# VHH binders against q9y6x5: the designs that were tried, part 415

Target 1, 379 residues: q9y6x5
Amino acid sequence: LPPKLLLVSFDGFRADYLKNYEFPHLQNFIKEGVLVEHVKNVFITKTFPNHYSIVTGLYEESHGIVANSMYDAVTKKHFSDSNDKDPFWWNEAVPIWVTNQLQENRSSAAAMWPGTDVPIHDTISSYFMNYNSSVSFEERLNNITMWLNNSNPPVTFATLYWEEPDASGHKYGPEDKENMSRVLKKIDDLIGDLVQRLKMLGLWENLNVIITSDHGMTQCSQDRLINLDSCIDHSYYTLIDLSPVAAILPKINRTEVYNKLKNCSPHMNVYLKEDIPNRFYYQHNDRIQPIILVADEGWTIVLNESSQKLGDHGYDNSLPSMHPFLAAHGPAFHKGYKHSTINIVDIYPMMCHILGLKPHPNNGTFGHTKCLLVDQWCI
Below, E stands for the ipSAE of ESMFold2; O stands for the ipSAE of OpenDDE; V2 stands for 0.75 times the mean of E and O plus 0.25 times the DockQ between their complexes.

## First folded at step 17 (VHH)

Design hb4 (framework vhh_8dlx_2; at its last look DockQ between E and O 0.92; V2 from the best seeds 0.80)
Fold by ESMFold2, look of step 17:
Structure hb4 (fold): chain B 379 residues (1-379), chain A 119 residues (1-119)
Amino acid sequence: as target 1 above (379 residues)
Amino acid sequence: EVQLVESGGGVVQPGRSLRLSCAASGFTVTSNWMSWVRQAPGKGLEWIGDIYYGGSRFYNPSLKSLVTISRDDSTNTLYLQMNSLRAEDTAIYYCAKGADYQSIAFDHWGKGTLVTVSS
């Protein structure tokens, strides 16, 4: 029977939280498994794009989920957090749970990982929860462990998603040590619940578990605002996404819109689509708008000086503040091994290897993760 | 010294509700996983349910609709709410502390509190 894998995401878990806060349960998990201290994610460093990159091994331009807010000019479709179910948006790639459950004697289960409640290539996760942020971690854990133990064909790949510490990171900012310590302690306790439950069910020794995240979080401030309205009239463009990477669809001559924006702030880079730095791998998709604005770390693009989050993400993926971590435990992984860095797209080919799946074409490099795995020799 | 003291037992009529308490000392109830277990006269131990570090709860499937576990951090107390009591719920009820993080064994038990369901 094939090996089993549970992929867990705690949204917005910045890598250096591990060094700056106490995590007794997560540290025990790491001591018995492996740690990658930081994971270089994909640009833009937003939730939907990076969760899809983990499960496809693709850059955003290649999998088509290029932001949390998107517009397609040909079909005139819009994508948002509240309008994300149209398979049109997801069908430019094949996520690992689809590949997995098409194999003989395999199924997939999902507790709210982005895209798992959508029929992608006419295939939806074999067992899934419709996304609802009000559903407790306890209920998500109960469902996922029930499916891992009680399904025929057996669930060999499962996902579990939790909204923290992202929600609190936005609300308080990562520098609010009092509030973030309380939030992160709760998350560590939930990791304790996960591990305890897997042990109680007899799953712990035979299940591979990855605990990771999609991005980090940086501190914002009322002193670091870029007022777009001071530089350009709303009538000249359609705003597809605002901050910290604004997506601008010109309504007038594109060069005129670019010229009005290019000197708007020294704390914002303005790119014509063809001029987006190659290192972002963020150019070759029709869903990427003709002009993007990229705020410097900790700066917020606003229209009307509206109230803002105290923490944000979406910035340049070279910034350490945008990087999550990865920890893993199970029969496929070494015990007590620490690794400095991988790319987030490397997670997909590693997961395919663990599950014995043929990966689809992707941007990951298996060699970057082989030191984590017991069946591989580290160079 | 670790201690667990159950209270709230007694004689109750069928169909009634009862809340048991387990006062903990020598450790923090929220830093451990905790359990309720019962033993009916002449029978073995029966697991009722657990509450884990982050508050996730898991119950014996045969009892799930009848019981609720909770805890109060300010008083360091574990609770068992029992509803729709039946004669077969007559037992000594124990609270137990998990042996260690990540262990499935118990390392400390209370002395128990007797619940008698009789008409």
Scores: ipSAE 0.605, ipTM 0.863, lowest interface PAE 1.7, mean pLDDT 93
Fold by OpenDDE, look of step 17:
Structure hb4 (fold): chain B 379 residues (1-379), chain A 119 residues (1-119)
Amino acid sequence: as target 1 above (379 residues)
Amino acid sequence: EVQLVESGGGVVQPGRSLRLSCAASGFTVTSNWMSWVRQAPGKGLEWIGDIYYGGSRFYNPSLKSLVTISRDDSTNTLYLQMNSLRAEDTAIYYCAKGADYQSIAFDHWGKGTLVTVSS
């Protein structure tokens, strides 16, 4: 049988949730599969960039989705969650579902994974749902499992996306034990739904399933605000992205804007584009703005508007609070194996290996995931 | 002790609606996947639908448009809403508890409730 892979993302699932809360269904999943406790994601630690890194194996500067909000100075185009359908933004890379569909007798399916409802390199997923946050998990699960079970050519790669616990993390903050316990229980139950459905359809034994996330969540507070209006007049720049990494497009001399911002707060680093630390791999793209502000963990960059978010993400990707996890089950994976850490870009070459696909050039290291796979030597 | 008790059955005219209840005791309905099945006279068991842990529901395609499964956490009760009933819907209706995480079998059944659709 051709190998099949389902990639599932629960947005904003912080890695240490697994240590602090109970997940009976997920633990059963892990018990019969593998766990990577921490996944180091890409900078910035936001939804669109990291989901695209998972399926391309590329840093943000390379695949071109550098934020949830972007601006291209040449074309004057804007990118946002409400305006993400232009292939212009996605075509700097080739996601795995496109690669998969170029193979003979294979098709791809997607339930609302970022970019899957857009024709990339003139190829769109054979089966997909237009993104709609109002669509239930049930409906998404119904569609994805139907496609996995009944499609011709067979669906060999599928994605499933869900917005929690990210939305709740923003609303309640990750340190709200009462509310987050409720939310995370629901997530675990949904994992139960997924597994049970796959078993009922007879897919469980032959399907490789990866459950992961794009980023974590850090606690924010009204006591930790950085007000840019206190440092610079709003007329001097255009804000492309705000918090916790602000993208600044100067309307006056860049140096002057920089000088006004560089001492704005001791809890914020200000970088000229050319001075962005190399470890971020966030420099070599025209979509990265001339000045970047990076708030410290738990600090929020604001204008005169008050933020209602008690949790946020997008911070330094070295912070544990920003890290998701990865669990996997299926014929390709060991049973009962735990691994400490991988990079999020390492997922792509692993998935390519599982599916028998030749990977495009990427930033991942296949060697980092060898110990997860039954067909590989692990030293 | 695990128990399932169906109720709400009876004689109903064609085109009418009926809601069946399944009162569960000895376990939590939301912690298990639950199922409705029926058996018409002289026929085998027919699967109607499931409701899983997180509330996801799946139905027999032949019945999907006519049935809705729901549950009430506070009363630990499973429901089957049936609309536009037909004579062929005459059957004993059973609720069943799914076995644990490792099985796709049922481990407990109710005694069933009879639904008769007749003019």
Scores: ipSAE 0.914, ipTM 0.963, lowest interface PAE 0.4, mean pLDDT 96
ESMFold2 (binder alone), look of step 17: mean pLDDT 82; pTM 0.820

Design hb5 (framework vhh_8dlx_2; at its last look DockQ between E and O 0.88; V2 from the best seeds 0.79)
Fold by OpenDDE, look of step 17:
Structure hb5 (fold): chain B 379 residues (1-379), chain A 119 residues (1-119)
Amino acid sequence: as target 1 above (379 residues)
Amino acid sequence: EVQLVESGGGVVQPGRSLRLSCAASGFTVTSNWMSWVRQAPGKGLEWIGDIYYGGSRFYNPSLKSLVTISRDDSTNTLYLQMNSLRAEDTAIYYCAKGADYSSIAFDYWGKGTLVTVSS
């Protein structure tokens, strides 16, 4: 049988949730599979960039989705969650579902994974759902499992996306034990639904399943705000992205804008594009604005507007609070194996290996995931 | 002690609706996957639908448009809403508790409730 892989993302599932809360269904999943406790994601630690890194193996500067909100100065186009359908933004990379469909007797399916409802390199997933946050998990699960089970050519790669616990993390903050316990229990139950459905369809033993996330969540507070309006007049720049990494497009001399911002707060680093730290791999793309502001963990960049978010993400990707986890189950994976850390870009070459696909050039290291796989040597 | 008790069955005219209840005791309905099945006279068991841990529901395609499964956590009760009933829907209706992850079978059944659709 051709190898099959289902990639599942629960948005904003912070890695240490696994240590602080109970997940009976997920733990059973892990017990019969593998766990990577911490996944170091890409900078910035936002939804669209990191999901695209998972399926391309590329840093943000390379695949071109550098934020949830972007601006291209040449074409004057804007990118946002409500305006993400232009292939212009996605075509700087080739996601794995496109690669998969170019193979004989294979097709791809997607339930609302970022970019899957867009023709990339003139290829769109054979089966997909247009993104709609109002669509239930049940409907998404029904469609994805139907496609995995009944498609011709067979679906060999599928994605499933769910918006929690990110939305709740923003609303309640990750330190709200009462509300987050409730939310995370629901997530665990949904994992139960997924596993049970796969078993009922007879897919469980032959399907490789990866459950992961794009980023974590840090606690925010009204006491930790950085107001840009106190440092610079709004007329001097255009804000492309706000918090916790602000993308600044100067309307006046860049140096002047920089000088006004560089001392705005001791809890914010201000970088000219050419001075962005190399470790971020966030420099070599025209979609990165001339100045970026990076707030410290838990600090929020604001204008004269109050933020209602008690949790946020997008911070330094070295922060544990920003890290998701990865769990996997299936014939390609060991049983009962735990691994400490990988990079999020390492997932792509692993998935390519599992599916027998030749990977495009990427930033991942296959060696980092060898110990997860039954057909590889683990030293 | 685990118990499942179906109720709400009876004689109903064609085209009418009926809601069946399954009162569970000895376990929590929301912590298990539950199923409705039926057996018509002289026929085998027919699967109607499931409701899983997180509330996801799956139905027999032949019955999907006519049935809805739901549950109430506060009363620990499973429901089967049936609409536009037909004579062929005459059967004993059973609720069943799914077994743990190790099986796709049921570990407990109710005694069933008879639904008769007749003019």
Scores: ipSAE 0.909, ipTM 0.961, lowest interface PAE 0.4, mean pLDDT 96
Fold by ESMFold2, look of step 17:
Structure hb5 (fold): chain B 379 residues (1-379), chain A 119 residues (1-119)
Amino acid sequence: as target 1 above (379 residues)
Amino acid sequence: EVQLVESGGGVVQPGRSLRLSCAASGFTVTSNWMSWVRQAPGKGLEWIGDIYYGGSRFYNPSLKSLVTISRDDSTNTLYLQMNSLRAEDTAIYYCAKGADYSSIAFDYWGKGTLVTVSS
């Protein structure tokens, strides 16, 4: 009897792709469900931080996954895409799959959502796939649907992650209409596969499905480079993360490093940690370095070489190019409703409501999503 | 307008492999979900497997290790590769097109191709 929810992310799916490309399968999904045209994500607009914000309802400073590359000065630990399994990094929050599977007669399943192969608070997703980008969408879909159909205790919360259109967005840039059209058509076909399989298994009418993303993508150019080596020698700092938000750990006096950087480019803002704008909610965590550099949209911070990426993300979360969409279908959701915008942290309390879970303290506002839900008054 | 024509059937010996073809016209195989189904003499229809819009494939668990479904966009053709054929694989093999609106129903079937596995 408990409600079931499948949360799906297509990484790097910029909100305005829906207007600029054709998505027959996704549009059919939306027609019978809800659309949020524009989701304001969290700063920095990177993959690991925003996926964890979706499932915790927390800003990055609060959940502790503050970037894809991190350094903790107290423990001297390093985090990267090849070194992401230490629960230390993840334990500052409790993601929804942990809360879900600790309830009686419930389990959780995961096909590669960030963190689901880590024992967070000594609890790993009940069913999961170890992350491997070479595993096909077909295999991920097969495992998720098998677990939704055949598990005891039943799987009531499941996640599914796919790397596109992010990978191609980096490779080609969002303005490459020929390549991005091909990439986005393939993604729409995979959404068709998802919906078709759920119908074939008899899950479609009673499973709540959210299709969303973590961030968008902006066009980069060799004409928009910020050469950090022209402003400061490598020996004066340790580089924790480079672009478009550089994380700088000074090796010499912090004020001296700041002064060398502050006039480096008119297309880059340089912040001492205490001066980071409050609207970023990106200050109160030891993993945020003493100095950060924030490039303007479409600008790339490089050391002394060109960038090979033609598209990037991670920029200011006020930029529309950084924002994804959200679509949802299922018994909890209205049919044929369009909503303008929510904050990405609002997704967590909405999911907790759908699943009947008590949310942990979080930064989301349940009221922002009430209009999507059939059991709520829309005001 | 919409037609499905299976071919490649015949008499084969046990242990051999066989590839069946389904030539489609009036629609694009890669824009639809497609299926293979068979019917052995005196028995009901048995689902073999599906291939969906994005190429995801799902098979009858009893046949999973013995069959592979594929598509060729340049010839608008669906294929069924069968390996290690057994006498129980003797059947008429049909391809089917799913309905255009992402239904679980099939809206078009071929006439079938007979495969006979005998020594």
Scores: ipSAE 0.602, ipTM 0.862, lowest interface PAE 1.7, mean pLDDT 93
ESMFold2 (binder alone), look of step 17: mean pLDDT 83; pTM 0.828

Design hb6 (framework vhh_8dlx_2; at its last look DockQ between E and O 0.95; V2 from the best seeds 0.81)
Fold by ESMFold2, look of step 17:
Structure hb6 (fold): chain B 379 residues (1-379), chain A 119 residues (1-119)
Amino acid sequence: as target 1 above (379 residues)
Amino acid sequence: EVQLVESGGGVVQPGRSLRLSCAASGFTVSSNWMSWVRQAPGKGLEWIGDIYYGGSRFYNPSLKSLVTISRDDSTNTLYLQMNSLRAEDTAIYYCAKGADYNSIAFDLWGKGTLVTVSS
């Protein structure tokens, strides 16, 4: 049968957690596989955009999931994490599970990866769980391993998503050593459960497994707030997304709205869409609003004085605090190899290579990941 | 000094429930994957279920609705709750410790506790 791949995301797993906390199970996984110490993700460094970038190899402007909250002015449609099922939002790209299951004698399975419960190009993952954050890791693991072991046609590509350490990172902040140590220990134990289960089922030696994340987490505080209501009357704009990258749809003259915002805080950059830095690759999509506000690391844009978050993400993708890691194990990967960095869009062409799929046009560079693979000349 | 000690066995009537305990010494239960296994008279070993490092549990499909595995980290004890017991559940019940991360073998067994289901 063709090679099999399981792609796992632990949401909000900052790369330097690996250096600052103990992960005996993950370290055993890495020791017998590969590690990429830092993955440079895409701007904005949010959950939906970066998960879709992993599976499409595209920048956000190219795949159309440009934020966790979006508005399309032509269709008047809204997108949010509670309103994400309309294929309209997802159809600007073809994710790898669609390409995979259209191949002869192949299927795809998903345990809650963003987009896998949506029929994208009239194609939904062959086996999937409807998203529900209350479903335990145990149940997700049970379903995904059952599908990998027992399906006809065989599942050759599978995804597994878990909300931690992102949820706790928002709640406590990444600098809360006591709470984050407990959270990260639990996650490491769940990685242990994953690997142990794969061994028990006889899958471990012949299944390629990638463990990665979409972004990191930075510390926030009540001392670092940017109050938009102090700078501009709310009636002059529609707020599409708030923090740390606000998406502003002017209701009056765009230049007037820009001028009211441009000096609102020294801890916020205000961009007209055409002036967004080229390095963000975040301009050429109608879903990107005419004005965006980009808060400095650790600053929170609010409409009032309070915020419940002690940690956040979405900031400039050059910030090390926004970067996840990638680890991998399986027959396609070297053993005991460490690599410093790749771009998150590079994961897609690597996965296509492992699965023997022809990649769609994308922004990744296969050469960036070839040193991870046993069948490639590294240098 | 490293040992597993099962307790809570005995004679029970069909349809009743029973909880078995497995006290661990010399190692931490939650740092290991742990298992319950039974052996009926004249039969081979039958796997009941496992509990892993993070608390994920996996059961023999034929027993899944009848059993629950749990652990108490503060007492370093593994439990097996059995419900709706039948005569065919008569067996010696063992707890076992997994050998290591790279193995599906067991390297420590308890002495077992006998459960007899009869009227």
Scores: ipSAE 0.617, ipTM 0.868, lowest interface PAE 1.6, mean pLDDT 93
Fold by OpenDDE, look of step 17:
Structure hb6 (fold): chain B 379 residues (1-379), chain A 119 residues (1-119)
Amino acid sequence: as target 1 above (379 residues)
Amino acid sequence: EVQLVESGGGVVQPGRSLRLSCAASGFTVSSNWMSWVRQAPGKGLEWIGDIYYGGSRFYNPSLKSLVTISRDDSTNTLYLQMNSLRAEDTAIYYCAKGADYNSIAFDLWGKGTLVTVSS
């Protein structure tokens, strides 16, 4: 039988939650599988970019989803979470589910993973749900498991996406122990639901399952605000993305805009596009705006209105608070093995290996995940 | 004492609805996966549906449109709502507790409650 892989994302699951809270179901999952304690995600540390990096193995500058909100100056198109259906934004890369479907006797399924409801390179997932945040986990789980179990050609790659604990992280802040404990317990229970359903269907032993996330969450405060209106008139620029990485499209001379912003706050770095640090791999794409502002951890860039968020993400990808985890279980993975860290782009070549797919050129390093896999030599 | 106690059964006319209860003692319903099963006279056990840890529910496809499983954490009670009952729904209805995380078996059963659908 062809290998099968289910990729699950719990949005905004910060890695250190595993150390600070109890996860009985997830711990059982890990006990019988593998854990990567920290996954270094891509800059910026936002939902759409990082989810696409997971399934492409590419930095944001390469796959072209450079933010949750984007603007293309040539076509004058806008991208947002409410406007993400244009293949124009996705076609700069080939996600793994497309690659998978190009193989014989294979199909892909998706429960609301970013980009899966869009035809990319004229290919859409064989089975998918249109994104709808109102759809329950139960329904998503029911569909994804049905497809994994009953499809012809068989579903060999599937994705499952859930919006928590990100939404709650934004609402309560990651340091709210009471509320986050409740939220994370629910997440653990949902993991229990997933595992139990797979067992009941007889899929558990033969299915590879990866549970991961796209980013973490940092604590924000009303006392840590950077008001751009104090530094520059709003008529001088168009804001494409706001916080914690602002994308600035100048309406006047770029240098003038830069000069007005560069000293706006000691808690914000201002970069001309050509001066963006190389370590971000966030320069070589036309969708990156001429000026970007990067707030320090826990600082929020605002205009006239104060932020209502007590938690946020999108900061420097070197910050531990931005890092998710990865756990995995199945025939391809060891049992009871823990690994310290990988890069999020490393997941793609690993998944390709598991599925027997030839990977497209990517930024991942297969060697980083070898120790997780039973068929690989690990020194 | 660890036990399950079903209630709410009885004689009901066709087309009517009935809600069964399963009161749990000695363990937390929400911390376990729970099931409803039934046994009609002269027939084997038939699975009705499950409710899992996070509240996800799965049903027998043949019964899905007619049944709803729910639970109340505050009272530690499992429920089975049945609608549009038919004569063929006459059976003893059981609630059951799933075994631990590593098993797909049941480790605890109620004594059952009889539902008779008759005109």
Scores: ipSAE 0.919, ipTM 0.966, lowest interface PAE 0.4, mean pLDDT 96
ESMFold2 (binder alone), look of step 17: mean pLDDT 82; pTM 0.827

